# VHH binders against Thioredoxin domain-containing protein 6 (NME9): the designs that were tried, part 20

Target 1, 330 residues: Thioredoxin domain-containing protein 6 (NME9), of Homo sapiens (Human) (q86xw9)
Amino acid sequence: MGSRKKEIALQVNISTQELWEEMLSSKGLTVVDVYQGWCGPCKPVVSLFQKMRIEVGLDLLHFALAEADRLDVLEKYRGKCEPTFLFYAGGELVAVVRGANAPLLQKTILDQLEAEKKVLAEGRERKVIKDEALSDEDECVSHGKNNGEDEDMVSSERTCTLAIIKPDAVAHGKTDEIIMKIQEAGFEILTNEERTMTEAEVRLFYQHKAGEEAFEKLVHHMCSGPSHLLILTRTEGFEDVVTTWRTVMGPRDPNVARREQPESLRAQYGTEMPFNAVHGSRDREDADRELALLFPSLKFSDKDTEAPQGGEAEATAGPTEALCFPEDVD
Below, E stands for the ipSAE of ESMFold2; O stands for the ipSAE of OpenDDE; V2 stands for 0.75 times the mean of E and O plus 0.25 times the DockQ between their complexes.

## First folded at step 8 (VHH)

Design J4 (from K29 with S51E S100E; framework vhh_7qbe_3; at its last look DockQ between E and O 0.01; V2 from the best seeds 0.00; counts 0 for: pae O 9.6 > 2, placed apart)
Fold by ESMFold2, look of step 8:
Structure J4 (fold): chain B 330 residues (1-330), chain A 118 residues (1-118)
Amino acid sequence: as target 1 above (330 residues)
Amino acid sequence: QLQLVESGGGLVQAGGSLRLSCTASGRTFSMGWFRQGPGKEREFVASISWEGGSTYYADSVKGRFTISRDNAKNTLYLQMNSLKSEDTAVYYCAAEDYWEDSYSYDYWGKGTRVTVSS
């Protein structure tokens, strides 16, 4: 039942201008998820798209993925922290939705599909739009409003935290089990990067511990093999993502975790200090610092900070080549 | 965020006793007491583990001071007996984070003053 909701090749990946032009020649409506490489495609809406393909049952509805940095035609969508959904019919842009607003996406898909059916069947004039000239204002297009009817799969505002599946858990072959439990606990995984952290990265990451007797053993452990670096978020919930993740992890010492929180990740997958399976940030300030250190080429939505961003470019070691990201995009 | 609030400091005659308390506003792991005398760096006094009765003392206070904790009340105690003029200092409560991979004390109180008169 769960596996039948995942369709192979639901969204066609548009990686070249040739494929973009093929997409524009498609009959019917094509919905394009325009995403940034560091964030990846909008995972929360995939279930909606699968549902709509099943319900509509027509060959006039198509879905596609396009990375903004790979296509010159998408240049004006680069550097944005959330996806832009472009709606094409007859090779022309007919709608734009910004952000992962599933109710708005569903309504827009149905409206545009109905309109295109009338164009094809009745010869009505297609209502073409120009995004840069008409609705390039993020607030109007995103519709990140909390209307309250149904918020499932509809996150436009989010906070993020860092999680690391440490080398001890990876070496024991527990990565997939831990990821499954993270998802079962209600987290969305925005990024999952396998990386063997360098000594330089680890020393910067744990810089605040540099004077401690056990610091060198901690550095050795974190460099000893691959880790999985995760960016976690939640679309619903009363607790912030940082504190929720720390609760799921359990206390730092696996022996205490087994006694006090036997269902926690450290109770189940940690052995003994320092081998406690997972890392989580101390608070939101440290989460922002750790994310900037480990993912310096990434940008986040202004809404993810909960505060207005009057921001200036910050120097998190500058634009980086030192933190290479594996390609997790299929 | 997490708050540590010390109490119990004051004036005491040499040879006397005081009991310091430190109340935490949330979960902590290991906790300890530090002190800073006039013109000196802050120095370790005593620590206690969360999971058991493991206690550690600076040599200068062994046999005179006793650290303890009451996890039900989220409080840390320091019983100070046979006080000497050299014990005059501001005493700080410190705690490790409950979740952080840390061997450092992440949280500190503002301190409570102990003055031992001769």
Scores: ipSAE 0.173, ipTM 0.603, lowest interface PAE 4.6, mean pLDDT 75
Fold by OpenDDE, look of step 8:
Structure J4 (fold): chain B 330 residues (1-330), chain A 118 residues (1-118)
Amino acid sequence: as target 1 above (330 residues)
Amino acid sequence: QLQLVESGGGLVQAGGSLRLSCTASGRTFSMGWFRQGPGKEREFVASISWEGGSTYYADSVKGRFTISRDNAKNTLYLQMNSLKSEDTAVYYCAAEDYWEDSYSYDYWGKGTRVTVSS
């Protein structure tokens, strides 16, 4: 009777309140991928979780999938398809990560795991958090002066977009020149982060392109070396920062860019697809998505999404004058 | 230091098939194949994630080549079908370190020569 090595599933599926309570009773750190049935769990991070599971061991690190639609405790997480990771230790929420940011997830897992080990070994107190994104607007901002992590509060009044200086441009030493041109074009660079994007991030980032023939090439390229992730804003003019940035970048294809817009960044620094030197968001929605994905710690004030409540133009139903067409009798 | 050893290269006729193997001396994260033809730069061929769930192919080899891995054996494979003269190259195995967060290929094999005859 060959001992079927119970393939220890990477992730435990939590579909009932009982399983949720069992998870909360588990020793160590549990990372819960909260998903909705219509979106499914975050597939891109599975490889990272597998790596970490093997690296850290199974005793104190657990991964779970929780369908928000099936669990009342996750009701507040319903309605959005954004990957949300809840970190539980000792039955308490200790961290939240939104978006499939692999470096952030990895860091958070390691930090929380270390913290939990200290709790278990030394009896330290857990740092329990509340998910502030779920707090109804009504409770007063008790200004607890927690310490100076410079939350770069990008002031709510500035529209921002994402720019990426891609690995091809970075590798060719064009970063500083591109940054200079961005500034000359009237953009302010709020953040400049150099890092190599993970496969998981890039796949999620370009998910909308997954059906394109060049998608895999793009993913590979974006993971091939360091990029500069920039948050751009514009202080002058009424032009949309997203549209203006797209104009500065030029056509997607560098060959087209050289013909049609030779002054564009892609014309000057791009070679061929997908090596077109720079990325920019397609529109405002895309910018918000991309920024949230790559900079999850940045609080962008949602104030501008108050779509003007289109005043219900009371369609004054003007009296349909029944034009009595006279029955000409003749 | 982790070592990568390629094997399976050789002479094959156009339209033929060949299977390359790369054995790693230890655990690896993502792995890939690259090739360098005569007078050409090294180019990407295929890559595979640690779990094997994600695969990538160069357009030139898509539909003809299949990358796979056996993590229990620390071995990477490249099944090459419908080989063309343009596929003639030294094929290199590359691997990302399992423990480091470099997100790049940290290790390279010495390469195995594939020659496709017309």
Scores: ipSAE 0.012, ipTM 0.261, lowest interface PAE 9.6, mean pLDDT 82
ESMFold2 (binder alone), look of step 8: mean pLDDT 83; pTM 0.851

Design J5 (from K29 with Y103W Y107S; framework vhh_7qbe_3; at its last look DockQ between E and O 0.04; V2 from the best seeds 0.00; counts 0 for: pae E 14.9 > 2, placed apart)
Fold by OpenDDE, look of step 8:
Structure J5 (fold): chain B 330 residues (1-330), chain A 118 residues (1-118)
Amino acid sequence: as target 1 above (330 residues)
Amino acid sequence: QLQLVESGGGLVQAGGSLRLSCTASGRTFSMGWFRQGPGKEREFVASISWSGGSTYYADSVKGRFTISRDNAKNTLYLQMNSLKSEDTAVYYCAAEDYWSDSWSYDSWGKGTRVTVSS
């Protein structure tokens, strides 16, 4: 009777309250990918979870998928497309990670797993948290200034965006010239990191393009050699740093860029898609996501998300006097 | 620090085959092969995901080279068939340390020389 190695599923699907309670009763750490039915679970992190499953073992580390639409306990997580990972130990919430930030997830998993092992072995107390993002606006808990380590706090006053000098531009020796042009355009470069991106990182980074035909080619290209990862800021002008950077880069397609914006970086240094020399965030949300993914140690002060409550300009509907142009008959 | 050691390089005739190996001192995530020919820049050859489920090849080697790995042995392989003179290079193994948060190729071998004679 051949011991059918029960292919232990990597992730347990939690679709009922009973299964949720069962998960909470599980020994060790459970990482729950909270997803909505219309978005599905976070696919890019599966490779990370597989890696961790094999190396750490499954005795004290569990992965679960939980559909927020099916579980009342997750009601507050509905309506958001951002991947959310809830960490449970001993039936209690011990961490939350938002976004498909694989490095952060890995770190958090390892840290929480180690903590849980100490709880189980030594009887230490669990550090239970509340998800603050779910707490209604009223409790401004004054997070006391714990003086911890030199976190390069990029000062809250400067909006930042991501720029990447891609492997094609680097390989052609254009890095310094591109950097010069970035500076000439009025950007300050806060960080310049050269590294060769891995498949896993690139796939997470470009996860929103996974359905595109050129996605695999893009992944391949980004892994083909070193890139320069830049954090850009701008001190002068009223224009958003993300938008300004996009303007400097030019159209995505280098051929279009050469026609429409010949002075753009992509026109000058790009060849053909996907070899367009430089990357920039699409918008502010994308910039925040990308920066968080590539620079997880950087704390960006969220202060600027106070969208000015656009005063309801009472559009006084001035009476559109229907100028009856007379149908002159003749 | 993760150490990578390449082996299997040598002299081979055009049209011949060679198998490179790279042994890692520890667990790795993504792994890849790069090469640097005489007077050329280092270029991508092939990469493989941690699980081995995804492989990527440079167009210049596609259909001729096969990348594989044995995670139990912490070893990366490159089977090179139908070798050409243009394939003459020092071949470098690259890897992501499993425990690194860099998510980049943070470890590199010293390289192994492949010479393809006409």
Scores: ipSAE 0.012, ipTM 0.269, lowest interface PAE 8.5, mean pLDDT 81
Fold by ESMFold2, look of step 8:
Structure J5 (fold): chain B 330 residues (1-330), chain A 118 residues (1-118)
Amino acid sequence: as target 1 above (330 residues)
Amino acid sequence: QLQLVESGGGLVQAGGSLRLSCTASGRTFSMGWFRQGPGKEREFVASISWSGGSTYYADSVKGRFTISRDNAKNTLYLQMNSLKSEDTAVYYCAAEDYWSDSWSYDSWGKGTRVTVSS
């Protein structure tokens, strides 16, 4: 969001195939924010785009918004929680940026603008790309659909993750409601253990934070009463369970979550830092460490998992991308 | 909560050099530098990946500023050479908290003032 000026419609909303084709026919570079309806456009980058508009002008630089579910051409991007920016020039894809990485977006815009100016002025050949992060399975979906196969892909990257319903949410009587929301979000709960974590467990769990200002407050909070320790899985979809759970939880600060992702668990059940209701692992490696620490008696499969009975299994890896969260504001 | 403390600002003559430092109270993901001149909005200066392998610079500072990091000390640096009067600003360190779920710059320092005379 810009300051000291009125917001002018910066990004054209592409809601129909006709508008999409009109956008592709425009001269110059178009940067498309491809988003899902439930998370909306990537708001943290709007100030960057406004700065670029002022510094570069919009004769050859255009910005657009497109909801993946509204356009069939964007079906490969459906169900992805990642902020995805597509760069089009001359009707062709020339770059992709994933994540709300403002410095990378700015660099990519400038590089692609320079390249397109040379194409237009000097007749150079445009360097067209294919989106490298999409799987071949998604590419095949754009040509047709094989019955029961397109949604059933299972990646070896999709395993279990830890979720914790923290003492603040438990003390407020929200445990059952949160569990219901977890189930409604499509997770399977493999384990649900009520445990008052010991100080020793909490200090080991959060040992990476031991030098931080609020560490002792965090330790006392997590020891203050029962938590529910959950092992979550998903056996479907293109994203792994760690990424999906982080999406459902929302931003770490409940005030940010209420502002930016009001349907998230932290928006609904968190109060103020550090009391944000739920915990989830940052990534696959941290999920494995946290599960081993809290559930040392459980055996977890290696990535070489057994194929399901009567199903088809393919060795694939699904990419993961960060959700677009608005900037923190003090 | 992650704390970022900038240092190394001060008064310097045009054409001179300064090195800014930003010490984080814990582990970080991506880090960057921003600046705000008098009466202006905060603007991007430079960023660096957690590994240090990818860097990006605003055009106004490219070739003059160098960003780097020392993950063992949780410290981000900005080497500022060939300083100009237009580089006068409060410089802010920003970081993505290693354990944050936000996946964006969610921690900011209080800033350090750089004044380029002449």
Scores: ipSAE 0.000, ipTM 0.156, lowest interface PAE 14.9, mean pLDDT 73
ESMFold2 (binder alone), look of step 8: mean pLDDT 82; pTM 0.826

Design J6 (from K13 with A33Y S57D; framework vhh_7d4b_2; at its last look DockQ between E and O 0.33; V2 from the best seeds 0.00; counts 0 for: pae E 6.0 > 2)
Fold by ESMFold2, look of step 8:
Structure J6 (fold): chain B 330 residues (1-330), chain A 121 residues (1-121)
Amino acid sequence: as target 1 above (330 residues)
Amino acid sequence: QVQLVESGGGVVQPGRSLRLSCAASGFTFSSYYMGWYRQAPGKQRELVASISGSGGDTNYADSVKGRFTISRDNSKNTMYLQMNSLKPEDTAVYYCAAEDYWSDSWSYDYWGQGTQVTVSS
């Protein structure tokens, strides 16, 4: 693909509860890209939406953008590194698609638009759903998460993972070199935050490892100085971002990494356990948990970030509750 | 679903040999450190041997060095433990374990159900 023209104002920005309510009153089908401020709207699907609007006609198909942190109604979608597309018709949720899955989005748009045309023309009952993805095990909502291998056809994939340049690498002055190698490996760095992690953060980050003999050494290390907390994505490619980052990092033990993968980051910048230079999430689920833990209050809005609309709201800078991220061991 | 299935256990006389196998499924086998653990009745589970994802690095408990050999065949998703010169103190349930190759953790995440090895006259 060559140069792309600037994004056209195809999608209406829903930044207030009033605009959200106005959108719910719209006739026809509205497709809402629910995004995180630190990740941005899902750009790969814009060309699909343009083509569909031209192909279908403009009367009953609408597109919108909504930042999850700006609207209280979108609270349950906060902290996810993949985009979520909500489908509204007649003020009711009728479908959910998670991830930038263009074929599924196209199919869902066509199916829901046809269903809504029949509701409007013939008075048929609308098939309303509830998105309870974070509540229990018996979801019946549409597929938005890519759990398969990235070996098969993946036409549009934009997901994020956490990377940490650990205090040992920062103390050795290797931060800029590591960032250069990350970019050279084909990653886009969406966020780079320098932070000395607190003991509380580190204990929650690694709580599933509490009780291991080396746990206290790990906590001491991760609190010993600044880290760089990065959010990584790949703009295009076949491979999953989590898996690709893990491969670039190399084996956890730097001595093993030097023998088996001498070009990996841990081989080049790690010394000995626990000083292995970098961290990466185990899988997409852990990436979501770790990002939510470390970036719970990240705002891209200007100074008015602490005055949420709709009244008072409690601060959410703390870690997630134990009930929010159970370990999947099966 | 991740699954580890051990086989090859049995009853043997001292000085004899056994070969244990661990068949793995549900994950990319080469991405995991693999290990053999054992637990005798009334004792704590102990590491016997471990092997890196590529097979290039191995480690052994002192009590089995020179007698046991760990190996893996990534094309068949199988890990092996060749146990030579068996002693009565090797009597235990032997467990296959897998740990994420890239993880910062020192703990194994997945375990098999175990296979009994009994060394007796």
Scores: ipSAE 0.049, ipTM 0.523, lowest interface PAE 5.3, mean pLDDT 75
Fold by OpenDDE, look of step 10:
Structure J6 (fold): chain B 330 residues (1-330), chain A 121 residues (1-121)
Amino acid sequence: as target 1 above (330 residues)
Amino acid sequence: QVQLVESGGGVVQPGRSLRLSCAASGFTFSSYYMGWYRQAPGKQRELVASISGSGGDTNYADSVKGRFTISRDNSKNTMYLQMNSLKPEDTAVYYCAAEDYWSDSWSYDYWGQGTQVTVSS
């Protein structure tokens, strides 16, 4: 009877409050991947965790998965698609890392692990933190109803990104369902414009791809019927709206998306490239470019970085005492 | 700074094997599609093979299918191309490329400098 080496799962799945309490009672550092049911856990970091398991060992280092919707303690983390890693030691939160930043995660793990070792060995006090991203929810209630004329000033304070429901998804009647999923993912849709993009517009929109073999096929597809052009924002959390939207969309290739992220929009509504149902901006710069191109009337209030007017430090010209160094003769 | 560094190229006889490596740095390797491209003299650059961020999905050009194997080790930030049964037609500069896993872009974001593979009798 070959001892099936129980492949010790790298990450423990925390699905109940009891398991959460068990995790909190564990000795050492626990890194919890907090994920949404519709997005799934952060897969890219698994290789890092595997490496760290080998290098550091698991005696004082634990990895866990926790679905935010299943645990009341994670209520404040719900709706966030950005990978969130909570670091617990001695039952207390000691660090938070947002995003799948492997170097940062690695550094944070090592730093916190070292700290915890010192706590265990020397009785040092743990540096407990509060997640600052969770604290700001309470104070924003009080600003008064001034009735001013609602010019469609998309308030400059909210980070926005572009989402496009592409012609393939629209043609298949998936628009409403996709919109619903976008909202369920915690996005606010500021604008929803249905229109068929012109070839000129699409060529300009994808100008950076003009040298690609698939460019003409993409242009043709995007002009083949109506799209929904959406401006998305997030009302809650410090998470980058661009990154969160990209995560909700899933891998570019619908076939890959179905295999690797079956709950992603592209997995559910995409067929094959370039018919992948939805578009999202690559990064913040791209989002700004795309939004400016497709919504030229929307004045995104550039916070004028008022360069702090450098107070003219009155250079009090202290008297340059002309030290007459003597002309030595020789 | 993002870097892709190819290695393992060289001169080999037909029917021999080579293994190319691409070492990646400066970005989250597992969050990128990786690909091998090649460019022969006087020809356009062509896709040889690609691999998804997790490594669960691979694609090959018809010309190399069954002979070449793309793989990746995300723990080492390295992509590989095992090239078996090499032919003179495989002679090219081979380039490593990286593309954002979630990007709607069809273009690779990062390119290596390339490594020369020469198959000659």
Scores: ipSAE 0.372, ipTM 0.765, lowest interface PAE 1.0, mean pLDDT 84
ESMFold2 (binder alone), look of step 8: mean pLDDT 81; pTM 0.808
OpenDDE, look of step 8: ipSAE 0.316; ipTM 0.749
ESMFold2, look of step 10: ipSAE 0.031; ipTM 0.478
ESMFold2 (binder alone), look of step 10: mean pLDDT 81; pTM 0.813

## First folded at step 10 (VHH; framework vhh_7d4b_2)

Design L1 (from J6 with G53W; at its last look DockQ between E and O 0.18; V2 from the best seeds 0.00; counts 0 for: pae E 8.2 > 2, placed apart)
Fold by OpenDDE, look of step 10:
Structure L1 (fold): chain B 330 residues (1-330), chain A 121 residues (1-121)
Amino acid sequence: as target 1 above (330 residues)
Amino acid sequence: QVQLVESGGGVVQPGRSLRLSCAASGFTFSSYYMGWYRQAPGKQRELVASISWSGGDTNYADSVKGRFTISRDNSKNTMYLQMNSLKPEDTAVYYCAAEDYWSDSWSYDYWGQGTQVTVSS
């Protein structure tokens, strides 16, 4: 009777409040991958966690998965596609890492583990944190009902990204289904404009790809029929709307998407490149560019680009000691 | 600053093995699709192998299939190419490349400087 080594699952799935409480009562550091049901847990970090399991051991280091929609305690993390890692020690939140940044995760795990060891060995106080991304939600409720005129001022405070339902998806009658999935993913659609993009517009839109072999094929496709141009925002959560949308879209290649992220829009509605059903901005800068290009009449309040004016570090000009070279008097 | 630094190239005899490494910095390595390209003298750059962000998907050129193995260690921000049974035809500059597969880009976003592999008797 070969002792089936119970492959101890690297990550414990926390699906109930009871399991959550059990996790909080566990000794050591627990790293919780908080994920959305539609996105799934962060796969890329699994190899890191496996490595760390081997190197550090599991006596004081635990890994867990938690679906945000299943746990009330994670309500504030719902709708976020960006991998979010919560670090718990002694039942308290001690760190948060957002994104699949392996070096940062590794560093944070090691730092927090060391800290926890000191707590356990020396009775040091835990440095408990509050997730700052969750704190700003409480203050915005109070402003009053003033009835002013419905000018479509896309309220300047919400970060937006561009989504395009491409001609292939529209032609296949998938528009409504995709829109539904976008909404189910927690996005608000601020604008939905159906139109056929002009060649000039598409060339400008994808100008950064003009040197690519597939550029003309992409241009041709995008002009082949109507697209739906969407402005997306998120009503809840601190997650970058751009990153979240990218996660929902999945890999650009539908074949890769079907293998690696079968629940993604591109996996479900894409066929082959460039017919991948949906477009999304690469980053915030790209989103701003694309939105400005396609929706020039929409004023997006630039408020978030106030980079804190870095205080002029007064470069105290240290005294240039004039090295008096002695004149050799011959 | 984004950097891809190839290493492990050199001069080897036919039938020998080399292991290339690509060290990545300045970006979220685990979020990128990675690949090895090579360019022989007077030829176009060609895909040798690619690997998904998780390592779960790998692709190989037919010319290297069964001889080369691509892998990655996301904890080290490093991609590898194990090259076995090297042939003179494998002589080229080998380039590491990183691609954001969530974008509509058809090209790799980042390229290394390349490492020379020479297979000669």
Scores: ipSAE 0.195, ipTM 0.635, lowest interface PAE 1.9, mean pLDDT 83
Fold by ESMFold2, look of step 10:
Formats: sequence, structure tokens, C-alpha cells
Structure L1 (fold): chain B 330 residues (1-330), chain A 121 residues (1-121)
Amino acid sequence: as target 1 above (330 residues)
Amino acid sequence: QVQLVESGGGVVQPGRSLRLSCAASGFTFSSYYMGWYRQAPGKQRELVASISWSGGDTNYADSVKGRFTISRDNSKNTMYLQMNSLKPEDTAVYYCAAEDYWSDSWSYDYWGQGTQVTVSS
């Protein structure tokens, strides 16, 4: 039986001038996350972009990534301490949003989509802009433009984080015991997927550590057998799940964990570096990036009417960015 | 911007001492493991010493045990390496490195630009 799987990258990576020019020729609105290599792409907005993919569809809305240092056209965006989102329609810049301001991004996307639909359907004049904040008289050092407008918001939505029970703990038969400890610590486990991570997936997951002396050992370890990939939230509402999980895990070195935090998971189930039993995200930004990487469509997909094929392909760290189709095959 | 700035390197004669400093900024210093690495010409970078976020645990390469002492002052966001009884084989560029306390690997998140230590007659 033939494969009809669809691999759709949320954001297309624009790494060359040729790809940049291709993006400028795209029909509709393209939202470009311009990021610095040492920060990586803006992780907090990935969930917004996935939500908008569900609500709007991809016929006229496209997302892209561009590293400022890799493209000469982005030279004036280099060294900025905040993410910059460039909005292109018809090859022209139509909006700029600075910072990970999700409400403003959503509003701007919807407004610019409406405007571009009118340009395409009615022949209206496109409102082209230039990014005036790039002038040399106002260099953005340690200062962000934040035009948030929601003062009366009630933060009642639950957050989640990634946890991994690593191959060393799984191989020692500790998975069920660790899961029980996680639940006893007040976490709800929204997803528990057993997966042997591929080398490509692990290299992308830990790409910020590439070039370090221990990186190859870390890759080998994480590929050495099954892990359990967990999505955790708090049972008591909106407590900071990332920080709480890191505290429950304990110090990275199991010997230190046994001395300083003997009740922590790494104290109880870790042996010696790198075999420290569990992984947790560094902060909210890393949690969002890691979740989007490891769970690219199933958590945020609402396509249960689609007929998924059984997966012979292992999960990869680099989803295909060159394939973008308007609708699913089924 | 995260910065690790090494200082205190120089040229010294064998048997003398140097004290290296690493000034940190742009992150919560007290949440990080810190380490000193060195790289001699044509050699691989190697760990010299490491210190936990609280300062309670230290580790040293065998080649420097008893001669080098790592320490930190979290109130000044500074890590130190006291290097006594220096030998010509200690000649290298010395790097400061920082790793998140809850990191799940041996590797460090941030690196300094390095300071040269040369021990010659």
C-alpha cells in the first residue's frame, strides 16, 4: 500500500537569497520570524501560528523563519535583542511587529490577511511600509518595542511543559515509578508517547549544544533506546509548570542531586552523567520550542477525520519545509 | 546579552601563580554550574575545573589537582581559578563556561572568548 502521508512544515526556513526571492513571490501574506542564531526562532509564537493554521488555513497565510546573520538582506536586523516579525504581501513589506506579543501578532495577521484579500479580489492599493525603527538614530540596544494593549486580561489558561524519561531510566525499568512520582508531585500527564528518538531528531532537539565536547555522547545516549515523551501540566491550575518540573527533577549531576536534593528524580533514578534519568525544558521559551518540535501536529491538530497511516518513518528533528499544500489529501 | 569575560591571564615563569576571573552578565549567575576549560595549541579543549551553582561541589582534571582551586562569588557574579605552581604544560587559552543547573547534559550553554596563559622560562 502506497504512502499518502503529508509532511507540512509550520514555518519554512529561508536560508538563501533564492528562497527569500521565492518567498517574495508567494501569493498572500507571509509572516517571517527574523531571529538571531544565538537565540533561535521565537518559540512562544509557535502555538499561535499553529492555532491560526487551524482557524485560517494555509491558502493565503504562510510562515517563515530567517536567521538575520545568514541573509545579507536582513543585515539591519542583526544584533537585535528581541524577535522581529516581518509581514510581506505581494513582495512588499506591509507590517512589522517587534517582540513576542501574541495578541498583536494575531491582530496584525488577521488585519493584513483581510487587506490582502481586498487587494487580490478588488484591486485595492496595497499599503506598503518601510521599517522606520531601523534608522541609525534609534539603535535598539536592550530596549524592545512592546505595544501591548490588554491590561484587563485574566490569565486562566493552563500551560504545559515537556518532560522526557530518558533511555537510561527506561532501560533500568523505572518508567512506571517515575510516572507515579510525577503524578504524586501534582502534575497531570496530558500525553505519554514511547519513542526511540532518531539521531536527526536528537541533533535538532539539542542543536544549541552542537560543537560542545559532550554533544556526541549526548546524541548517542538519547538514541540508544526508547524514551517516554511526556506533556505535563499542573493539576491545580496555572502554577509555572516549567519551574516546578525542573525543581522536581533536581540538579543535573545525580551525585550532586543525591547530596543536595535527595528526594529529586535525578537523585533517585540517575546514576552518573550523562545518565540522569529525565529531561526538562530550561524555560517557557524552550518548552514551546521543544513541544512544537516533538509534537508538530497531533497535539494542535483537529483533523480526526483524516485517515492517518501507520508510521514506518521514525520521528525526525527536521520537518520538511519545502512542501506546502492547500488541503489534506483525505 | 549574555557575556562571560575572562581576565587575569598573562606570561609567567614556571612555579609562579596566576588568578583568573570570569565576570558574568546577562543571566542569573547563581543558577548555573561554572567551569574552566583550556585549549593548548593543536590540542582538544579540555575541562580544567568545575563548580556547582552553590559552590558546594568542585571537580578538577587530574593534571591540576592540588595546584588549582576553583571558586565563585555569587554576589559579584564572578568565578575564579587560582593557579599555583604553574608549569609549561599549563600554557593554553583558558575559557569560562556556564551550564544551567538543571541541564540534562555535560555541555555548557555559554562560553567566554578566552584569556591566554603562557608559562615559559
Scores: ipSAE 0.013, ipTM 0.361, lowest interface PAE 8.2, mean pLDDT 74
ESMFold2 (binder alone), look of step 10: mean pLDDT 81; pTM 0.808

